# Miniprotein binders against q9h3h3: the designs that were tried, part 167

Target 1, 235 residues: q9h3h3
Amino acid sequence: EDGFTAEHLAAEAMAADMDPWLVFDARTTPATELDAWLAKYPPSQVTRYGDPGSPNSEPVGWIAVYGQGYSPNSGDVQGLQAAWEALQTSGRPITPGTLRQLAITHHVLSGKWLMHLAPGFKLDHAWAGIARAVVEGQLQVAKVSPRAKEGGRQVICVYTDDFTDRLGVLEADSAIRAAGIKCLLTYKPDVYTYLGIYRANRWHLCPTLYESRFQLGGSARGSRVLDRANNVELT

## First folded at step 15 (miniprotein)

Design pE5
Fold by OpenDDE base, second read of step 16:
Structure pE5 (fold): chain B 235 residues (1-235), chain A 86 residues (1-86)
Amino acid sequence: as target 1 above (235 residues)
Amino acid sequence: STEELIERVEELVEEILELIFEARKLAREGAPLEEIEELIERAEELLEEAEELAKRAGVPPKQIEFIREWVERLLRRVREAIERAK
């Protein structure tokens, strides 16, 4: 049952990635147009399937903002998947270290900070803060899920180029906090998504490498970051 | 519409998953090979349909390829389960 749920969620995520995206690209669009774009497409009102009365008439998989330094590089995802199949067939132990090595070998190094927020003002405000940070060059790229028919929480994803670069991951957390985000953040490498590794997977792998909790006062970073693999605070 | 095409692709992907899980279940239960192969063949047909609809919807080729590879991987696991039951 847990395996079915993970594979189903992978299929849904892939289907959403296939739908058209609403994109603000700072490489081609002046930063002065960001506020008008945010007002036109507030994530809490953009619907997954273009419901009547929504800002979008067509389906939207994601709403995204690309920064000036954004370069799409997904690495060798096919080679990664083939190597993952071979590894499973070998019966060799599968560890977080094994997945890290696979990711490095195939250059599939992207990862993301995730935040889950209910539809509404708080979500739209959080997204606006993140979008500005991306356009200002503090972050490279971010996306937010559209509103589902059933409601539920929407997810904002803030990407980093390399999940193995601890400093870069921590810098992104700091930029998110500086943008006014106070909710819980979790960091997940994309390699886990590409391999269909979710929570409660059969290998007992935790796809979340880091957790960030907001801290009032004292820390220059405004957060406490926990390394979940080692159960150590990094800040 | 592009919307209708994408919705149909999502439905097909869900149906493919259901077929694959049923095939895996049957393989574990020692069902006749012909019954499992029928489900695999149906899943492959639906995958081809989903790819065609995705192309018509303007889905990037890399994303379509990713779906195919993912489904093919799941089907390989079913075939491996059949061979282990023999």
Scores: ipSAE 0.000, ipTM 0.195, lowest interface PAE 15.0, mean pLDDT 83
Fold by ESMFold2-Fast, scan of step 15:
Structure pE5 (fold): chain B 235 residues (1-235), chain A 86 residues (1-86)
Amino acid sequence: as target 1 above (235 residues)
Amino acid sequence: STEELIERVEELVEEILELIFEARKLAREGAPLEEIEELIERAEELLEEAEELAKRAGVPPKQIEFIREWVERLLRRVREAIERAK
């Protein structure tokens, strides 16, 4: 049940990354064109493998928006993977601190806030809010999955450049909430994704560092953020 | 042992993160510069210690450089927060 799920998720993620992306790049495209682009490519209607009835006839792996200041740096992923193999061979204990150290020493520091929504108006509205926040400079970069053949929930990923920068992660949460997002958010460092560490891994690592829940009224931030590892509210 | 050196580096990295988090929080709140600078100086001291232990543990120079760049980037964000709070 659990082992095959991790393998399937890794294979699907790799396929999506390799397929073409639909990108609004604010570094080269005027912000005034965003609304038309969002109307042309609503995530609930863009299909993963193309369809005559959808906006796309060819496969689409991701729909993404790059901010004006976005400078992609995935770090030394090959070095990270080699170090991970060596770590497993060494017999040394594998802990969250060990993975943090590997991430730092290979500059694989990016992470993302994740939200899962059913295909429909709420997904499209949430994505439009996130996209506008990216283009306006409150967020760095974001992407959303296209609609799968069997249906099911789609995911919006809002990236930050350094998962160890706790206040930076919290500032991104605040910007997401300011964009009108009220659903559950979870934060995952990309180092776990590159190493194939998902739910129910054999090292009992929790790849989700933070959880954010919307608070109705009475909060300056608009959300309650929980540190999942320490079970401590950061609010 | 190499393993003990690496574990100590991990402990120092966690201490550095706690100091930087507190410094950036204080900077965002407009706290006195002297208080923030004390935390920054302590983080820099721990960085020097972590670099020396990593070197003794046989960590490649490029990876040690990444540790320094990581700390320096986070400290730069503390200084940016100080300027924004003015």
Scores: ipSAE 0.620, ipTM 0.872, lowest interface PAE 1.4, mean pLDDT 87

Design pE50
Fold by ESMFold2-Fast, scan of step 15:
Structure pE50 (fold): chain B 235 residues (1-235), chain A 86 residues (1-86)
Amino acid sequence: as target 1 above (235 residues)
Amino acid sequence: STEELIERVEELVEEILELLFEARKLAREGAPLEEIEELIERAEELLEEAEELAKRAGVPPKQIEFIREWVERLLRRVRRAIERAK
């Protein structure tokens, strides 16, 4: 990522969050309805801005699945942003620990595993696997981007409620792998997104905390998870 | 100074996180309850210290309460791991 590309992607993400979402909510919809819903809204066919020839005629920002026990808590984002402005003015050193403390004191703790896949069967199959894991209770919530006009890669986001809970983040990775996902995964806390911190920032902060690669090893199958900031292998 | 108090709170938060990570890892592995409880007790002591220092530093009550809620959620996950391993 360069600065220009990061700015463009940030603007796109903001617009997507504001547009309508297509949601399968397992808290109010029987699990037996999931397969029909997935067939109706495959992410490779749902268009970002709507098209009469696609499943949607109106704009769709995200396609999401909420688990039975999902309880959203976005924290105090406004307070976080105000504290960040004050921190920048204070002259105090800004480190990963400083940002983590701001996240904790404003309860902005969510984060997500990201995977980027080209439009097509592989994307739709991966999303179906993730969606089933969410409805079955192995994951809490997930969303996938609709197809953009340019036909670039689409992203699946699998959320955890607390990025400081390393074991919880690793448990989510294991559940993603158990769902049959073999592509590269990266983990990013939402606090970095709310503060507009991307690659090549002035504070040398790495907004990607973890990287997971599928690995077939000996008698076991699983993944290698790397702590990107500290360059330490966790699995 | 206020900045030094805040820096110490940040250090205590990182220590609490490390203690609870270790406690949960031990709980998942079925380690002796005595060892897990020692880590929990230390984390609770550090939380009390962090709350007092944050209060002295002028941190709003709402933010101090968020620190406590964060620790309590992590403690619940340690307790669930203990129950699951037994």
Scores: ipSAE 0.674, ipTM 0.891, lowest interface PAE 1.4, mean pLDDT 87
Fold by OpenDDE base, second read of step 16:
Structure pE50 (fold): chain B 235 residues (1-235), chain A 86 residues (1-86)
Amino acid sequence: as target 1 above (235 residues)
Amino acid sequence: STEELIERVEELVEEILELLFEARKLAREGAPLEEIEELIERAEELLEEAEELAKRAGVPPKQIEFIREWVERLLRRVRRAIERAK
């Protein structure tokens, strides 16, 4: 059952990635248009399937903002997947270190800070803060899921180029916190998504490498970041 | 519409998943090879249809390739289940 659920979730995520995206691209669009775009497409009102009365008439997989420095590089995802299958067949132990080495070898190094928020003003405000930080060059790229029919939580994803670059991951956390985000953040490498490794997987691999908790009156970063693999606070 | 095409691709991907899980279940239960192969063949047909619809919808080639690789991984799992039941 757990394997079916993980594979089903992977298929759904892939389907969402195939649907049209609402994109603000700061490389081609003036930053002065961001506020109008955010007002036109608030994530809490944009519907997954273009429901009547929504700002979108067509399905939307994601709402995204691309920064000026954004360069899409997905690495060798196919080679990664082939190597992962070979590894599973070999019967060798699979560890977080093994996955890190696979990711490095195939240059699949992207990762994301994730936040889950209920639809509404708080989500839209959080997204606006993140979008501004991306356009201002503090973050490279972010996306948010559209509203589902069931009114479930929406996810904001803030990407970093390299999950192995601890400093870059921490800098992104700081930028998210500076944008006014106070909720729990979790950091997940994309390699885990590409390999279909979710929570409660058969290998007992935790796909979350870092957790960030907001801290009032703390250090200049405004958060405590926990390395989950080592159970060590980094800040 | 592009919307209708993408929705159809999603439906096909779900159907492929169901077929391949059923095929794997049947393989584990020691079902006749012919019955399992019919499900595999149907899943492969649906994959080709899904790829064509995705291309028409303007889905980036890398995403289409990802779907294929995902299905192929599931197919390999079914084949391994068949081999273990022999």
Scores: ipSAE 0.000, ipTM 0.201, lowest interface PAE 14.3, mean pLDDT 83

Design pE51
Fold by ESMFold2-Fast, scan of step 15:
Parts: sequence; structure tokens; C-alpha cells
Structure pE51 (fold): chain B 235 residues (1-235), chain A 86 residues (1-86)
Amino acid sequence: as target 1 above (235 residues)
Amino acid sequence: STEELIERVEELVEEILELLFEARKLAREGAPLEEIEELIERAEELLEEAEELAKRAGVPPKQIEFIREWVERLLRRVRKAIERAK
């Protein structure tokens, strides 16, 4: 009915990662070219599988912007997956702390703030704001999904390089809010994605570590951040 | 036992994370350098202990190097926060 299960989500993510990406790379491209690139590839018009009438004729998995200081380090994903299988066999409790330890010992540390928006002007405007923040150095890297054939919401992912660095995660939230974003944000470590841990899982883990809601007044940062695992307000 | 050594390493890693979070928070608030350095020194002591116990537990060198790299990245963030506050 809803069409999405953990298996379906994993298959879609893998297909998108394997297809070509449209990338603005601030490490090699002058910042002055960003506005033209954004006008050429508005995410509400870039189609997932290509269309002669859209900006792309060929499939596009993701539209991404890399910051000047972006230095990808994926860690040891194969070692992580092997350790995960061993952990499941060991009888040790599977907790957020145990996954954090696996992430650290395999250097699989990246995570992301997620926002879901309908195709249209608001999505394109939000993405432009995020892309500018990345190119200007307030954020490290971001990507947005292309428009699906069936429609539905698109997702903007704003990455941080270390989900264990809570202060860094909160700084990214502040930068997103400063870019004019007011929608709900949720934060998920990539380690959960690599291990296939989604909303409903047998270990009763919440893959969303943080939730950010826009709040007018009461805080200089303009948002309230909740630590979902501990049910503690951080801001 | 090997499992007890690994549990101790994990405990030390969590303590390092807490120390460096507090150090970075203090650095951003412009706290005295001495207070920040005390937390850094304690984190470095715990890292050395964790590395030694991990070696005794038979943890692969690559994974021990990842723990050190992770701590060193967090330490660089603390030091950058010190610079920006002053």
C-alpha cells in the first residue's frame, strides 16, 4: 500500500548510488559558476530516468554539491558488515552504543540531516540555499534526489563527516536553519544505512538520532533539537 | 578474557568522546586554556590505554589506527575552536 519496506528502500538507494550523479564540485569549480549550475539543474525538473524534455536525457541518481574542503573517507564498509554479522551471532546486546563502537573501529562515521519536500519552487529554493551554504563553507557536502517517475516527495541530504561529534551535528543544523530552511529535519548515521537498519527493525533501534523543528523565538538558533535515543532536548 | 578487554576498550572510547565533547564546548565558550588542556591530556591518556588493551585483545592494527584517527580529528576540532574563540 505504502510501497516502502526496508528491502525496497535499500534497493532504491543502491540503484541511485550506482547511476550517474550531477555534481558541482567547489574544490575544482569557481563559486561564481554555482548560480548558473543551479538554474540548469533544478531538482524539481531533473528526472530520475531521463527525459528529452527535462534537463537530463540520461538517468541521474543524485544531484550533489561538494564543498571546498570535502575529503570523502568511506572507512571500511566491508569490515563493518563482517563485524555486524559477528555481533548478531555473539549474543551481545545490539544498542546504539554498540553500533557507534563498530562505526568508530571501522571509520564509518558520516551521517546526514534529511528533509523531504514536494517537487516545486520550495524544493528548488531550499536546495539552492543549501548548495550556497556548502560552496561558502558553512556545510561540507549535500545531495538531493531527482524527480521520481511516480512523483512523491524528494529528499535533501546534508552530510556531516562524524555523527559521533554531536556538536558538529548541531552546527550543521544551525547552518541549515541560517540558509532559510524551516521544515522538519531528521538526522541519520550512514552506518545504519549500510547495515540495513530502517524505521522498523528487529533490534528496536531508532535510526533517527536527532530531530530538529523550527521554532520562532526563544532560541538564537531558531530551532529545537531533540536527541531521539535519550528523549532529551539539546536546544 | 578477550571479550572483557574489548568491553574495556569500548568503555574508554566512550569516555574519550565525552571528554572531547566537553573540551570543545569549553573552548567555544572561551574557557581558560588550562581547563581545556586538562581534558585533552586525560583523553590522550585514555587513548593510549585503549590502544594497548586493543592490541592485547588481538584487534587488527587497522581498527586501532581508526580509533586514533577518530580521536585526532576530534582533537583538531577542539584546537580549531580554541583558535576561533581568541
Scores: ipSAE 0.798, ipTM 0.933, lowest interface PAE 0.7, mean pLDDT 88
Fold by OpenDDE base, second read of step 16:
Structure pE51 (fold): chain B 235 residues (1-235), chain A 86 residues (1-86)
Amino acid sequence: as target 1 above (235 residues)
Amino acid sequence: STEELIERVEELVEEILELLFEARKLAREGAPLEEIEELIERAEELLEEAEELAKRAGVPPKQIEFIREWVERLLRRVRKAIERAK
């Protein structure tokens, strides 16, 4: 279940990027308005296509919150894609290390923690916690998918600037856990999304670099983070 | 299930990629245009299937559009390879 949602959500993420977003921008909007905005646009009620009776009358691609330190930098995605095609044509072996090097070369370094939740109170509560953490500066940027007609799981994406910065990735996990999120988290670099690398890809590349499981008690971080590439626990 | 549909979409996208890479290879090798066009047509058919399955799976229109745009970029590269081989 969790696997399908991450890639569907990566493709949805790129597609939803083109539809109007409902954005709370902490750089321009006072933090005191966040609660009213969250009440107006609960993710479980915001519909993808602006269904009758929804808070939105028009299609919404994403609901997003931008923190004070948020700076949009996608790097050279076109150059990355061209280099990827050249690499595929070369017949050279493609490894996670190859993709990491491509990402670095083209400055496509963003990644995200993903969580999948059913529509409802738990989703809205989780989103509210994440949105507050972003506005308070513990996280830089997050987005949540609107409700689909079929009532499938919604995704919350919490971004980090650099998937190669292990410390930054772990700090974001800690902030998510501090916001009260207890579900499974998976970390995906955006480079995998831009290159169309899905779970069942012909190169056997796992697009999920990290997995975070909530831990009750003892750990200051409140989670166990697994490096999936090396099958090593980092915490 | 929605999960099965997305898995199928992913499989189709991979197949489209393979077809278009082969088409580009054939174009660079100076293969007959008819052979390359067959691969392109098949890739376009699979794209339509992938889009329909993605819609059924509740994939947002923009993701579907992204897949299409990505395939179209690859198609443009195949066409450029054909033109360079003439």
Scores: ipSAE 0.000, ipTM 0.202, lowest interface PAE 11.6, mean pLDDT 83

Design pE52
Fold by ESMFold2-Fast, scan of step 15:
Structure pE52 (fold): chain B 235 residues (1-235), chain A 86 residues (1-86)
Amino acid sequence: as target 1 above (235 residues)
Amino acid sequence: STEELIERVEELVEEILELLFEARKLAREGAPLEEIEELIERAEELLEEAEELAKRAGVPPKQIEFIREWVERLLRRVRYAIERAK
């Protein structure tokens, strides 16, 4: 069942957040050290729970790169959750607009572009491109999942600080494309994740707000972005 | 009613978002500064109205502060786009 799956996904996300992270922090580390760090910790080889044959002997939840100007602000997540419970008991219609209002009034505004890639050279190359864009200032922060024991796809998350800022979200997409990324991208606001809203939910909300597809030459932008919630092409 | 006040605040917040999106788009395109400033002034007027109605509706002060912080951050992005276009 989708409800059961949502609980499983939430539990795995919590475990990853609680386990140690491998971080390249451009606020405190010279950019010249990035290439050596990327070579030491390629995401296709870093294992989720540690392995004698991998770069890590201990569990790793996430591999992350913080830009020089990165200033984390998760907002009032506790207040958001309380307001969500109150909204559910109020009988008011629950819509994308309602969630956007809750996000604004609790400053829970971050969101992320997601790409899913199989372990291997393409994943490591994509991550290196994203990491360089972060350190060079074209993106603010990104993370990539380590390799699971089962060997499924890994995810690269490229964060923006405000999902309500359409132009900011589109600028991040452009920077990802400029870094050489050609795969499908989907954009998800963190407010949906904090409230436990996944693909199949009782309110029929689409947690994927935007979808970006690479467009071969002849496009000034380099990609086509669709607003999934309103079914409107933005580019 | 309180419900009507809250719905109006939400409408104003959505209008502010649309105005600031348009203002930043115009700024990036190098449009006349007067047109961009008109959109900014309208957004600031709607923010003042939204804050007043939110207070009347009993919205917690912290949530009203978050609305203002959100608008001010988007306004800074419009100003930044104006400077970049020069």
Scores: ipSAE 0.780, ipTM 0.930, lowest interface PAE 0.9, mean pLDDT 88
Fold by OpenDDE base, second read of step 16:
Structure pE52 (fold): chain B 235 residues (1-235), chain A 86 residues (1-86)
Amino acid sequence: as target 1 above (235 residues)
Amino acid sequence: STEELIERVEELVEEILELLFEARKLAREGAPLEEIEELIERAEELLEEAEELAKRAGVPPKQIEFIREWVERLLRRVRYAIERAK
């Protein structure tokens, strides 16, 4: 169930990137308007296809919040994909290190902390906390998936600029925890998404680099972060 | 094996995505309709193959339906790009 669901979610995520987004942009909109925007567009009620009675009348791919320091930089995704095809054709071994080098070479360095939550108050509350952290400058950018017709879990994505910057990844985890999020977090580089590397892929590559588990009464970070590639705790 | 079938479905879904992204790009660039339709047709063929393999792998019908809906959404975006380029 988890593998097909992950590819399905990634494919859906890429398709959703093509649909209109509901965006709060802190660069152009006063922070004082955030609460009204959150009340107008609670993620648990915003529907993927603009169902009757939803806050949105049209299809919505994502609900997003952009921080003041947000700068969209996607790198050379086309060059990355071409290099990936060439690599596959070469028959050379493909490792996490290979993907890291491809990402660096093509400047495709973005990554995201992911959390999966059931539709409802907990999701909306989590999103509100993340949105505030973005507007306050603790996080750069985040998005949440709209509600699907069949229900199911919605995903919140909190981005970092560079998945190779371990400190930046850990700082984002700390900010998410400070926003009151207690669920399991997984960190995935976008390069894995762009190359179609999902769970249970033929190369046995794990697209999850880090896992964060909430810790009660622990260190100032409020979480334990595991490096999945090395099976080492970083905190 | 069931795992091999799922892996093949995953590969097909990736190929479909690539084709439809290329189709959309070509549409935005004002490419000939015939060239875009060829990519769409190929994507639809791959979708049918993916659905059949997914059924054989015992993938739940809802997940198969989701793949179809996803492809249909992408197709709508390609169609929209074609219409705007006219």
Scores: ipSAE 0.000, ipTM 0.221, lowest interface PAE 10.9, mean pLDDT 83

Design pE53
Fold by ESMFold2-Fast, scan of step 15:
Structure pE53 (fold): chain B 235 residues (1-235), chain A 86 residues (1-86)
Amino acid sequence: as target 1 above (235 residues)
Amino acid sequence: STEELIERVEELVEEILELLFEARKLAREGAPLEEIEELIERAEELLEEAEELAKRAGVPPKQIEFIREWVERLLRRVRERIERAK
């Protein structure tokens, strides 16, 4: 049993987005303050719903770092949703290619590399590395989930602005690896999130586009990246 | 038909993606500027064709503008790579 439905996952995501975020914004905050901020808010200790024994007494939805050049653009999500309803009614195949075209037409282009780590030193160390890469300009923006009461794995999301720019997606992977990250990474376009494409979807789509595995001395970039939709290695 | 025009627009968009990916890869690898410029020129030609067919298919102006913005963003990435290769 997977334990969660698509509805449950969507509800959790909405709740996290609505709750307050802890943000280090490099557009307005000097980079010299990052280390103190990371020490104050280690993701393994920040609790999702607040706890007097943690750094926060109130709920926290996400812990985020915005790069100096970060400028969010969600595209035309309303138009995307209307077109998605039309596509489902049309009888046309629902494939990664069709969804990509829908995303381009409505400018819903952002996506993210995901990594799941257990609460503890390795999570906090990985997040610190990613946060420094964002502030230094190698990555655009990132966020990490706070610790749930049950203590399950936490997720670090590293965003890129255009999932159709395959080289850009691969360059983000390289920057993550250069930050010392060695765990499994998967890449999900935000259009999949808006349309409710999760692990158990009725169209039998893989819920992610790419998978990155760390390889010691094997590739020029330190990882092998697989295109999940086409079963083709990209590195 | 309108459906045939939309299918053709989608084909052109996919071809533009492949051309711009190849151009950026070649720029990263230090390939001759003339070869990269040929790919860019072809992508720009296909964008003009896609915009015209999208208009004929009745695609809203906002969506056509998004397709142009998308290609222009990718073209900027290719030009950045050319400058870095120097």
Scores: ipSAE 0.436, ipTM 0.810, lowest interface PAE 2.7, mean pLDDT 85

Design pE54
Fold by ESMFold2-Fast, scan of step 15:
Structure pE54 (fold): chain B 235 residues (1-235), chain A 86 residues (1-86)
Amino acid sequence: as target 1 above (235 residues)
Amino acid sequence: STEELIERVEELVEEILELLFEARKLAREGAPLEEIEELIERAEELLEEAEELAKRAGVPPKQIEFIREWVERLLRRVREKIERAK
């Protein structure tokens, strides 16, 4: 049953990846056009499957902003999945270190800071701040889910290219906070997503490596970042 | 055994990661180059050990190259941080 839940979530993720994306690509589009694009496609109004009365009449999988220096590399996902199957049949212990080793040897290193927000002005404002940070070069790339027909919270994903580069992950958190974001953030490596490892998996792995909480006290504007696996504060 | 070799590669990868995290942190804080260079040298030594053990364990050349590229990219980021601190 654990496998069924993971397969269902993976199928939904694949459908979103395969459907068209609304993209602001700073590599080919002037930064001066961003505000108009954000006004045209607020994530609270863009619908997952299209609605002639909304900004989109056709399905949209994701709304994304690519930075000027963005160069995608998803690694050898096929090889990763084959190695994962081999690992499971070998009977070897499955640990965070084992998954990290598989991710490195297959160059599947990307990860993301996640924030979940209800549809509305707060979501649209947060996304605008993130999008500006991407176009200005403080972040590499980000995407936000469209509004589902059944409702529910939407997710903003802010990507880093290497989850093993802890300082890079922390620098991305700082840039998110500098953009005015104050909600809870959690960081998940894409290797867990590609392997279908979610909460309540059979190996008791925590796919969330880091948790960031806004720090209000003192003179510093920032966050407290916790290493979830080792229960150690990094900031 | 092959399992023991792979486990040792995993341990070396974790050690490399910790050394490079400390090196980049020291570079960001403007620490003396000598301290940063010592950490970099140790990481490069562990990389060579990891490559040899991975080869002995039968890890494909492509995957061994990914380990090298991964370490080289992190080393480049440490060096960039040193330049930006100047």
Scores: ipSAE 0.300, ipTM 0.739, lowest interface PAE 4.4, mean pLDDT 85

